Miniprotein binders against p81326. Designs and how they scored, part 52

Target 1, 226 residues: p81326
Amino acid sequence: MLHFGGFIMEINHISKILEKEREEYIRNKVEEYLKQGFSKDDAVNKANQSWRTYIGHRIQDVIYNLLKKFLKDSGLKVTTDKALNNRNLPEELDKVKRLIAINYGEYLFLPDADVIVYKVENNDIKIIAIISVKNSFRERRFETTYWKLKLKESPVTSHIKVFLATPDKDNEISYKCPNGKPKKMRIILEYELDGIYFLKEDFEETEKAKHFGKIVEDIIEISKKL

## First folded at step 17 (miniprotein)

Design Bl9
Fold by ESMFold2, look of step 17:
Structure Bl9 (fold): chain B 226 residues (1-226), chain A 83 residues (1-83)
Amino acid sequence: as target 1 above (226 residues)
Amino acid sequence: SSLEKFAEQLIEFAEYLIRLAEEYLEEGKPQFAIEWLELAVRFLQMALQLAEQNNLDELAERIEKLIERAKELIERAEKIKES
């Protein structure tokens, strides 16, 4: 099973490769914004914000493609929040959208579900899991937990597993008790979510905090048990 | 079989990585394209090991051709990088 271990470890290189783009990306964006007439301070702030958006979308795209390829032979299909927000949805995706929507009285909203895994059984759709992809936790610290709690409130959605996928480059949630003090964000996210999957090597592994490469087998096992 | 399916999944993901690298080449960013191509080759080598260990000769031949193609793209990217 060297190939299984190799698969898990090679996946951790994805975030490393993407991070190598950061310096050039920011430099080019700062220059672009300066040419548009922004002050240096404004250009730097806008460039950093642009990078955070870019890297988040790129990580999500890679995760989507990985899951799509590795889950297809287990009868599992994968879509994204971007695909579900289109006005003209194929019938199958329209059903997926309806099955994850949360009721707020007069309004229905989708949870923050970057990637959605489902299966089709006798023309019936069953949502297996949603994966929230986060590069940083400075602003949206507990948003994924909020959506898990909302999904738990209805018997129609309470079975849906909610996972967090992250490179956690800055070690914001990599350890439970760094320096002997409990890290609130890590403790709460791990407690409330069904799993946290790290796109890197160095983190405190637990039953719910795992290498990202293990997510494929976990989702397949969940789908068999429903 | 399950081993053949996993090898095929590795190939398909590697092909995605190659297409991603080609986008970087089109954008004039060969240094990043090389990183993605080298990762794709590592997944293809993993698939090749599986194919060889299980005597899947036709699959192994396919994978070897894909590795050769990826390495040709790396050479092309290196030339662009030098210019």
Scores: ipSAE 0.837, ipTM 0.934, lowest interface PAE 0.6, mean pLDDT 90
Fold by ESMFold2, fold request of step 18:
Structure Bl9 (fold): chain B 226 residues (1-226), chain A 83 residues (1-83)
Amino acid sequence: as target 1 above (226 residues)
Amino acid sequence: SSLEKFAEQLIEFAEYLIRLAEEYLEEGKPQFAIEWLELAVRFLQMALQLAEQNNLDELAERIEKLIERAKELIERAEKIKES
């Protein structure tokens, strides 16, 4: 038997380590923006926004590398939205890009798919899951649900699982009914998405809301049914 | 075996964490590099436990060398932090 609890516990350190950078990062960025001539209020707001972008990219990179390492021996491949937006795409990745694109008449757009899991069988590519990584929910709170609903509209993409991965440090979606009041954001995200995976210990676990360390088993199980 | 594969996956992820820590060292941020290295050691210790429980002696020896390498990097990072 695998040491499931130990694996989950150690994964939760990722977000804790990254959070320790916040104070120094923001302080340095505020100073930088002040030197550029911004007001104190503007510098603080810009520094906080810069931090949210920085931490989001760091979490995405760690999640990408984790999934790549732990899914490889199950015949599953992993790529990112950044890789798919490269101008010189290998044929395989160009096919992945086309298989997740959403049609808006004359325009094609990629959903918010920070990390994409797929497999190759008999020269065919099957998209298994996309994972949206959100550090905070200040803006675009329901963007991931929008993309899930759009993928459901076509039989070509309706099988694609859409997951949200988050440390949720501010406890915006950690509980369904904090203080006896329903939390709309948590309830709607859990209802519409295929799963929410928390990069922390303290949250209300359900059939869809799980520790991030369980995502590897879940993806492997799903891939065997497709 | 699936346990042997899982141990190898833990090792590969720990090696990624070590490379991430080396990036922090290159940026002059040894205090954060140490934290990533300590996490890498914890994943390697988990892999070592699996290797020892399954009598995979050659794998266990390889993991022990990786742990020693990571600890040497922690020592280097501590010296940089103090200078």
Scores: ipSAE 0.836, ipTM 0.935, lowest interface PAE 0.6, mean pLDDT 90
Fold by OpenDDE base, fold request of step 18:
Structure Bl9 (fold): chain B 226 residues (1-226), chain A 83 residues (1-83)
Amino acid sequence: as target 1 above (226 residues)
Amino acid sequence: SSLEKFAEQLIEFAEYLIRLAEEYLEEGKPQFAIEWLELAVRFLQMALQLAEQNNLDELAERIEKLIERAKELIERAEKIKES
């Protein structure tokens, strides 16, 4: 128990460390955009947009690598949607890509998948989970829910668990009913998704809303049932 | 054992964080490299505690060497930050 507490606390530092870059990043980008001839307001707006993209990728990368290391000994593999955006995929990844594809009639599209967890058994691939990593919910608040619902519509993909991992910096989904008012986004995300995992301490824990430190165990447990 | 595996996972993740810190050093951001290295050390300390509690002397020794390396990188990063 003591070791798990420490692990949880250290996971929370990931987001804290990344956020320390913000001030310097914004300052440097504002200066860059000012030099390019943008107005102060435009420079600030562009810098903030750039930061959102930057930090989003950074946290995704860290979480990807974390999961990769902590799932490896369980025989589980991880990849990303970006890795699947290649014309010359290895056979294994080509199979992964096909197994997560969503049918739109004339077209197949991939769900947004920051982390894809799968196992290989007897040359068969089983997709276990897709994890969406969101630093903030300012844009595309229900995108992960959309993909979960779309995956659920097909017997090929209906078994795939969809998780959201977030530090929830703005406390948008940390609590269901703060001050007695229901937060629709938390309620809907928790209802529709298979789990929400927080990289922070201050949140309302439920059966589906857990600390990120539990995600590895949960994924391993799911993998045993497939 | 499950604890040994967990210790090894902590080590591997710490090694990733060390590499990440090295990237920050290459980018001229020693202040952030230090933060990642300190995090790596904390993960390694957790692994060390597990190794010691389970009498995994060889693993403990490996972890101690990694901690030493991370601390040396911190010192280097601090010098770069001050320059």
Scores: ipSAE 0.867, ipTM 0.944, lowest interface PAE 0.5, mean pLDDT 93
Fold by OpenDDE base, fold request of step 18:
Structure Bl9 (fold): chain B 226 residues (1-226), chain A 83 residues (1-83)
Amino acid sequence: as target 1 above (226 residues)
Amino acid sequence: SSLEKFAEQLIEFAEYLIRLAEEYLEEGKPQFAIEWLELAVRFLQMALQLAEQNNLDELAERIEKLIERAKELIERAEKIKES
């Protein structure tokens, strides 16, 4: 128990450490954009947008590596949508790509999948879960939900669990009804997704809303049922 | 054992964090490297505790070496930060 508590606490530091870069990053980017001839206001806006992209990728990378390490011994493999964006994929990854593809009639598209967890059994691939890692919800608040719903539409993908992992730095979805007012986004995300995992301490825990420290166990458990 | 596996997982993740910190050092961002290294040390300390509690002496030794490495990197990063 004590070790798990410590583990949980340390996971929460990931976001905190990443956020420490913000001030310097913004400053540097503002200067860069000013040098490019943008107005101060435009430079600030562009810098903030750049930061969101940057930190988003950084947290995704950390979470990917975390999950990769902690799922490995369970015989589970992880990849990313980025890794699948290649014309020449290894057979295994090509199969993974095909098994997460969403049908749009004439076209197949991949869901946003920051982390894809799968297992290989007798050369058959089973997709277990897709984890979307979101640092903030300022933009594209329900995209993960969209992908979950789309995955549900096919018997090929309907079994795939879709999880959201977030530090929720702006407290957008940490509580369902703060001050008695329903947080639409929290309620909808929790309803539609298979789980929300928080990389923070201060959130309303529910059956679906858990600390990120539980995601590994949950994924392993799901994998045993598939 | 499950605890041994968990300790190994902690080690591997800490090693990743150390590599991440090294990247920050290469980028000239020692202040952030230190933060990641400190986090790595904390994960390693957790692993060490597990190893010690389970009499995994070889694993404990490995962890201690990694902690030492991380601390050395912290010292280096601090020197760079002060320069």
Scores: ipSAE 0.868, ipTM 0.945, lowest interface PAE 0.5, mean pLDDT 93
Fold by ESMFold2, fold request of step 18:
Structure Bl9 (fold): chain B 226 residues (1-226), chain A 83 residues (1-83)
Amino acid sequence: as target 1 above (226 residues)
Amino acid sequence: SSLEKFAEQLIEFAEYLIRLAEEYLEEGKPQFAIEWLELAVRFLQMALQLAEQNNLDELAERIEKLIERAKELIERAEKIKES
């Protein structure tokens, strides 16, 4: 639709707005850690780590609220890993938790998913997709790929789509062959995942690598087939 | 209709963005609150365009009032930033 392009463009401002906070946030945190007795180098490292945690949570919250608003009229519900780890879990969410749990012998664990999309039909719950939100690929570069592979191992979870959402500010996975050489991380993530959704304009778009604003249509289309 | 539902979804997301901006105002960060409010206005303007193009006059009037309220918040945030 004509307005779809505008929707996609405006969504990409979310990460840009959040990034404007970085310098003030880090400066304030460095001052805080220095007052606590840390060295300058330690204070800077701790402030940067604090920022990565803060920005990751903020991006996740915005994505959760976006999906919740835009998916509800298609009969789709959205929850988070935080909600599923609550000890006082509502019955519906307890069912969601059981349907995505991964078996590790005598132990049962949830995948590290930030946002979960599901539907309820005739008291039955069907998990549609799990979205991993990554602000940076500093560590655990292929964590999302691991969870996709684990979910594929069981017929109960093999249908679940696994998406990665990222601003990818530093262009770690934005292009397949930057400077003429294949980028292993982009190639593997795109091959293994069901989609990569970028919260920015400048990336190599493919069948699986798309603007984040496209994720709503994609999830709705997938849900119709399940 | 599907277009009316999409306009309502744009409105609801804009209202979330306004609440997020209010959190920044409470933290004494009006410069960042303005950024979120401007984004909310742009989503409301998309909803307005949809309503106008589809002759949804009551919805369009409602959206215009929401835009006016958001712009009042921007104006207040700018005054706080100046002080």
Scores: ipSAE 0.830, ipTM 0.930, lowest interface PAE 0.6, mean pLDDT 89
Fold by OpenDDE base, fold request of step 18:
Structure Bl9 (fold): chain B 226 residues (1-226), chain A 83 residues (1-83)
Amino acid sequence: as target 1 above (226 residues)
Amino acid sequence: SSLEKFAEQLIEFAEYLIRLAEEYLEEGKPQFAIEWLELAVRFLQMALQLAEQNNLDELAERIEKLIERAKELIERAEKIKES
């Protein structure tokens, strides 16, 4: 128990460390955009947008690698939607791609999937979970729920758990009814998704809303039922 | 044992963080490399405690060497940061 508490606390530092880059990153980008001939206001806006993209990718990469390491011994594998967009896929990844694809009639499209967890048993691939990693909810707030609902529409993909992992820096979904006012986004995300996992301490815990430290155990448990 | 597996997972994640820190060093960002290395050390210390509690001497020795390596990288990063 004590070790798990320590582990949880250290997970929270991941986001804190990444956020330390912001000031330097913004400064450097502002200078870059000013040199390109943008106005000060435009340079600041572009720098902030660039930062959101940058930090979003960085946190996704760290979380991907964390899950990769902590799920490995359970026989679970991880990949990303980006890895599946390659022209020459290994057979295993090609199968993974097909098993998460959403049917739009003439076209198949992949859901947004920052992390895809799957297992290989007897040459059969079973998709266990898709994890969306979001640093903030300023853009595409309900995109993850859309993908969950779309996955649920097919018997091929309906079993796939969809999780959201976030540090929720702006406290947009940390509480359901802060100050007696319902947080629409938290309520909807928790209702539609299979779980929300927080890389922070200050949040309202529920059956579906947990600390990120629990995600490994939850995924392993799900994998045993498939 | 489950504890041994968890210790190995902590080690592997710490090794990833060390590699991440090395990337920051290559990018000329020693201040951030230090932060990741310190985090790696904390994960390794957790693994070490688990190894020691379970009398996993070989694993403990391996972890201690990794901690030493991470600390050496911190010292290097600090020197770069001050230059």
Scores: ipSAE 0.867, ipTM 0.944, lowest interface PAE 0.5, mean pLDDT 93

Design Tk2
Fold by ESMFold2, look of step 17:
Structure Tk2 (fold): chain B 226 residues (1-226), chain A 80 residues (1-80)
Amino acid sequence: as target 1 above (226 residues)
Amino acid sequence: SMKKIRITIEVSEEEEAKFIAKIIKDLAEELGLEVEIEVRGNRIEIRIESDDEEKLRELVQLIQWLAIMYGAEVEVEIEE
């Protein structure tokens, strides 16, 4: 296991905490809806809907905080898509934004880059990796692969690693060949992306599909090659 | 032997501190550990006593991870 500052990074701790956060979040929302006069059944349904909206943003925050804490001693910096959309961007972040933007003729768009890892050397910025966070693959299932392919089209962005991080609670991409048949979504995501990191224990590990706890070492290793 | 641990967490907002305190209480109860938790504004103080050092270590690790997941500052002090 990995050692960071005197304790061990393990995926079980993150997953267990997120489960407890869900339980408490839902409990609080049910209480709130009951006070508004909803029936218990309606309150529970509304609370579950609220959690589904919330969990995606929560996982992004968790990944940001974890990477920021554990990458700082390696000279690596971390930012988010949300931070890059702020109107009062520091010069450094403005440069990060320009380095990942994709040109579509008259339009310039940022890829789906929930969390961005970069380094600063000799006042130059090098983008190391982009992490896309997906809680569900029911919609936009291949959006991350699209952005990887677009980044590969330009020599200035082709080096950027694109990772997917997911709890995959519904087991949509956890296994390559469940019941003996290839799962198209898992196969394509793993083939096209530089890595998939699972925030759970039960999934099929490969050279590209790993426990989320490995992401720090992987990013540090990649940064040494750039 | 009986161990006593005090943990202090500072978060960004009072409502966040209250939420985190409830998570810690749930985690402790699942491990069969008794905890005293005090929330003062954005600050959480947790006191844990146990002769089960392995469960105590597990809870402390969970609390440290919880703090990291919120980008919070955490201080752990072992008293006995």
Scores: ipSAE 0.751, ipTM 0.922, lowest interface PAE 0.7, mean pLDDT 87
Fold by OpenDDE base, fold request of step 18:
Structure Tk2 (fold): chain B 226 residues (1-226), chain A 80 residues (1-80)
Amino acid sequence: as target 1 above (226 residues)
Amino acid sequence: SMKKIRITIEVSEEEEAKFIAKIIKDLAEELGLEVEIEVRGNRIEIRIESDDEEKLRELVQLIQWLAIMYGAEVEVEIEE
């Protein structure tokens, strides 16, 4: 267990909290839909559907907040793609945005970056890592890999680590070769990305596939080398 | 043997505070702890009294994690 900021990062606590959040969220949504005139069954179904959408964003927020908290003492800063999606950015964030931009000739585009970790040294911004957060791998399975490869192509961005964080509830990428059968997605993601961090205990740990609790340490270590 | 802990959480919105308060209550109930929770605007005040230090510690930790997960500031004060 890694101690950060006086806290032991226990994924179990996070999971427990998220479960309680789910219960409360569902309750509230059911009530809301009932008030809208839906049947009980419809209300429950709609609430569950709503939760599936909500939890995706929620996990991103959780990861953001965790990183923000635990990286603070190291002087590292955290932002999000949402924060960068503004015309009028503070100078610092404008620099961050520019430093993660990918060149497509006539155009610059941003990679998908749920969380961005950076440091400020001598008024210069150094991007340390981009964390993509995925709840499921049903869609856009290799999108993060694409962005990693694109970032690697430029000397401006080649140093940026790209991490995937996931609860992987359906065990889509938790194991490389379950039952002796290689999971293509796990293998490719692990190969192409700088790390995969699991918000769960039941997974195959490797050099690149780690418990989410290690992400802070890894980021700090990377930051010292930049 | 009885410890009294006061926890204060400040969140962004009142609705969020109410939501978090319910979660805390549920967490406390699961641990068999009684808690007093007051929501004042975007501020949550939690008072816990227990002689079970282990459960108390667990709940405090959960609340701290919860606060972190919401990007909220949390203060823990031991009253007795």
Scores: ipSAE 0.814, ipTM 0.935, lowest interface PAE 0.5, mean pLDDT 91
Fold by OpenDDE base, fold request of step 18:
Structure Tk2 (fold): chain B 226 residues (1-226), chain A 80 residues (1-80)
Amino acid sequence: as target 1 above (226 residues)
Amino acid sequence: SMKKIRITIEVSEEEEAKFIAKIIKDLAEELGLEVEIEVRGNRIEIRIESDDEEKLRELVQLIQWLAIMYGAEVEVEIEE
């Protein structure tokens, strides 16, 4: 019972902090645009547009940092697609990159992998999980499921768990059947993915749809089986 | 009894430190706590003095979470 209370507080704290970040970010951007000669209304609008772009990357960074911190003691390592998008990779990261690659015959492509969790044992790398971070489901709604299915097709990558992490601010996938109407996106994502982790409290919890704080425990458990 | 806490956060960049410092100030103000914040380069030093242990604990927790969210290390020292 005690562990659940701690996690609810964690999500609340994260949400509260992100809201304060938003407020401060908007304030700073408004001031910047006012100094550039924009009207107050234009400055606010531009600041809000800037925030929409910023928050997508920010959430990814937050999730990365959280996972990096909480998985460190378990000996698990965390990287990002951005870190892998380099011509000159350290040997370890080059191996990670190769171990998540999807074969298209003449070409290898990487899945969308915002965060990658892996372990190193005796110089062998095992990919444990890929976390896709989505702030909005308006575009490319099934891209994460596509990558999960593609990873499943190869014995090299079939063991990799694919998780979705989202704040789902617009309640696009928070509930399966709100008002008796099935939400296609929630149902398909939950069916195809290994888990959905919400950075919010107001959602329909299931075996696969959980609070984000449970992701650490789930990843650690998976890592022990690999 | 009045408790004094010193918190130190080290981040990657000075501009990030300034930004985080403002967030901490806003969080403290919302809790009705007075804080002294100093930013020196990429290091933030926060001093909090309060007789409200519950609010103090809440703020410390928020600051710790904030540090984690930025990938920063945080040190908490109880002075009194």
Scores: ipSAE 0.812, ipTM 0.935, lowest interface PAE 0.5, mean pLDDT 91
Fold by OpenDDE base, fold request of step 18:
Structure Tk2 (fold): chain B 226 residues (1-226), chain A 80 residues (1-80)
Amino acid sequence: as target 1 above (226 residues)
Amino acid sequence: SMKKIRITIEVSEEEEAKFIAKIIKDLAEELGLEVEIEVRGNRIEIRIESDDEEKLRELVQLIQWLAIMYGAEVEVEIEE
């Protein structure tokens, strides 16, 4: 267990908190839908559907907040692609945005970057890592891989590490070869990305597939080499 | 020996403070700990008294994690 800022990152605590958050969220949403005139069964179903959307964003926020907290003492900064979507950006964020942009000839586009870790040294910005957060792999399964490959094509962005963070609740990529059958998504994601970090305990650990608790240490180590 | 801990959390939004306070209450109840929680605007004050050091430590850790997960500032004071 990695001790960051005096706290041991225990995924169990995060999971427990998220479960309590779910219970409270569902309760509140059910009450809201009942007030709107839905039946109890419909209210529960709608609340559960709402939670599925909410938890995706919530996990991104959690990861952002964790990284922001635990990287602060190392002098590393954290932002999000959402923060970069503004027309008027502070100079620092405008530079960050430009440094992660992918060239498509006449156009520049940003990769999907739920969390962006960077450092500022002598007014120079260096992008360290992009973290993509995936709650499920039902849609856009290889999108993170696409962005990693695109970032590698430019000397401006080729050094940027791309990590995937996931709770993988449905065990879609937790194991490489369960029951002797290869999991294509796990194998490809692990091969193409710089790392996969699991917000769970039950997964096949490899050199690239790690517990989320290691992500801070890994990012700090990478930052020292840049 | 009975230990008393005071925790203060400052969040960005009042509605978030109320939501977090409910989560803390639920966490404390699950551990069988009695807590006093006050929400004043964007600030949450939690008082915990227990002779069970293990449960107390667990709850304090959970609250600290909860604060971090919300990007909130947290202060922990041991009163006794």
Scores: ipSAE 0.814, ipTM 0.935, lowest interface PAE 0.5, mean pLDDT 91
Fold by ESMFold2, fold request of step 18:
Structure Tk2 (fold): chain B 226 residues (1-226), chain A 80 residues (1-80)
Amino acid sequence: as target 1 above (226 residues)
Amino acid sequence: SMKKIRITIEVSEEEEAKFIAKIIKDLAEELGLEVEIEVRGNRIEIRIESDDEEKLRELVQLIQWLAIMYGAEVEVEIEE
């Protein structure tokens, strides 16, 4: 339980709200699929699949809005990879884009960075952290770690903290050693990334694996050290 | 100890306001609180009356967090 910005930062509030959003979303989708002629069982399955896509976008929005609200007075600014892919970028965002782009010879790509936190001081921009959102680890399991490793390859980007935020409802990375057996994905993600933030209560907490509600405090602390 | 609270939330679009209103109703029902919710365009007005101060505080906190999660401004007024 963390008190910040005049609010009590508790993971249970965010998680409870997201659960109600899930319930309403699924109700709406089931109704839509039933009208399309699907059986009830098929409609429920399709609605749950739709939610997995929606929750990823929703968590990105939540992270963006939270960070924007709680970081503004600290001189920290927040943007998204979607904003950076816009045509005719303002000069500030163009600089942000250049500071996280990775060079592949003839090609220049942005890492998969759903939310970017940066600092502006005397017209200088410093990237503080990148937050990636994952709802499922069935595909592209280690994509976030790939981008962390690429950022570590250059002294220009090696300071950038790379975080993963996840509901992990299927418990794919919630525990290091379920039933006494090392879970490879959790072990590797925790080792390579700077932090994993869970949007649920039931997970193995470590120095790097934390409740989502602590992400704002962690970013502020990192920014103070530059 | 009956308390009355009025909460106003302004969002970007009416569809978002309607969805948020449904979430608030669900949260209130889970806590056993009765709420009056009025959606007018992009504005949501919530009135809550209860003698259960702890549950009232919990719902207000949830509504405040919900507004933050949507990037919305919220005003909370304690009445009579």
Scores: ipSAE 0.717, ipTM 0.913, lowest interface PAE 0.8, mean pLDDT 86
Fold by ESMFold2, fold request of step 18:
Structure Tk2 (fold): chain B 226 residues (1-226), chain A 80 residues (1-80)
Amino acid sequence: as target 1 above (226 residues)
Amino acid sequence: SMKKIRITIEVSEEEEAKFIAKIIKDLAEELGLEVEIEVRGNRIEIRIESDDEEKLRELVQLIQWLAIMYGAEVEVEIEE
């Protein structure tokens, strides 16, 4: 990059760092399980399973921290579903929670939104986008599309952009027609969502499927139209 | 043309600082760069000296991205 303080969004740096974090995490967990009396093979298996659970939360934290940093000067605020589920919410976050909640008769649920972007203007809160972060698509493959459709049902929430962010290391949704056959997950996710943002370089780019580095500019542009 | 860089990262807690320091050491070793890393509580101080400006810039960029990924404060100072 130019001028050490000037960044371009380079996905290779994030991917490289996450791989080093994986290596150190696995090393630490194997040591921990060996001290608990597990065999070497069991310790390795348990460490890898632990990483699969951890990496999902870690990617959410990375997305949150990146958006918080790069949206700050545009007057946009960022929170998480975990912050919104705390017992004693500040008034601002309580309003954010109410603005994204879906009514199911006598029950009220938050959509599965890992990261929420909003702005505050004259004491009014406007939800700009929600980002669902997925490390893999083995289960709940279309959960994000369900929440997009639910948000579209009300004029109060229909403006909310729903994005999916993923490293997709296993290429589950990276290409529309791998081996010449349409990939149902990619086709439906791209059709229904407002955008898919990949934390890697090798995927099929489209109008909606983009490098994660584009998400900041996209969110800022959307916010100016609201 | 030897360059000297000092980087300071301040994180939320000591365990996080120790983890990040190990990541930085691994990144530096892969690039073939020697680094001095000191962890004092939640604070990490890194000193890098190299005549390979391209690899030095790459490591500094990686450290800056690492700090962003943890929501951490980072300062970079170029020394003579």
Scores: ipSAE 0.780, ipTM 0.926, lowest interface PAE 0.7, mean pLDDT 87

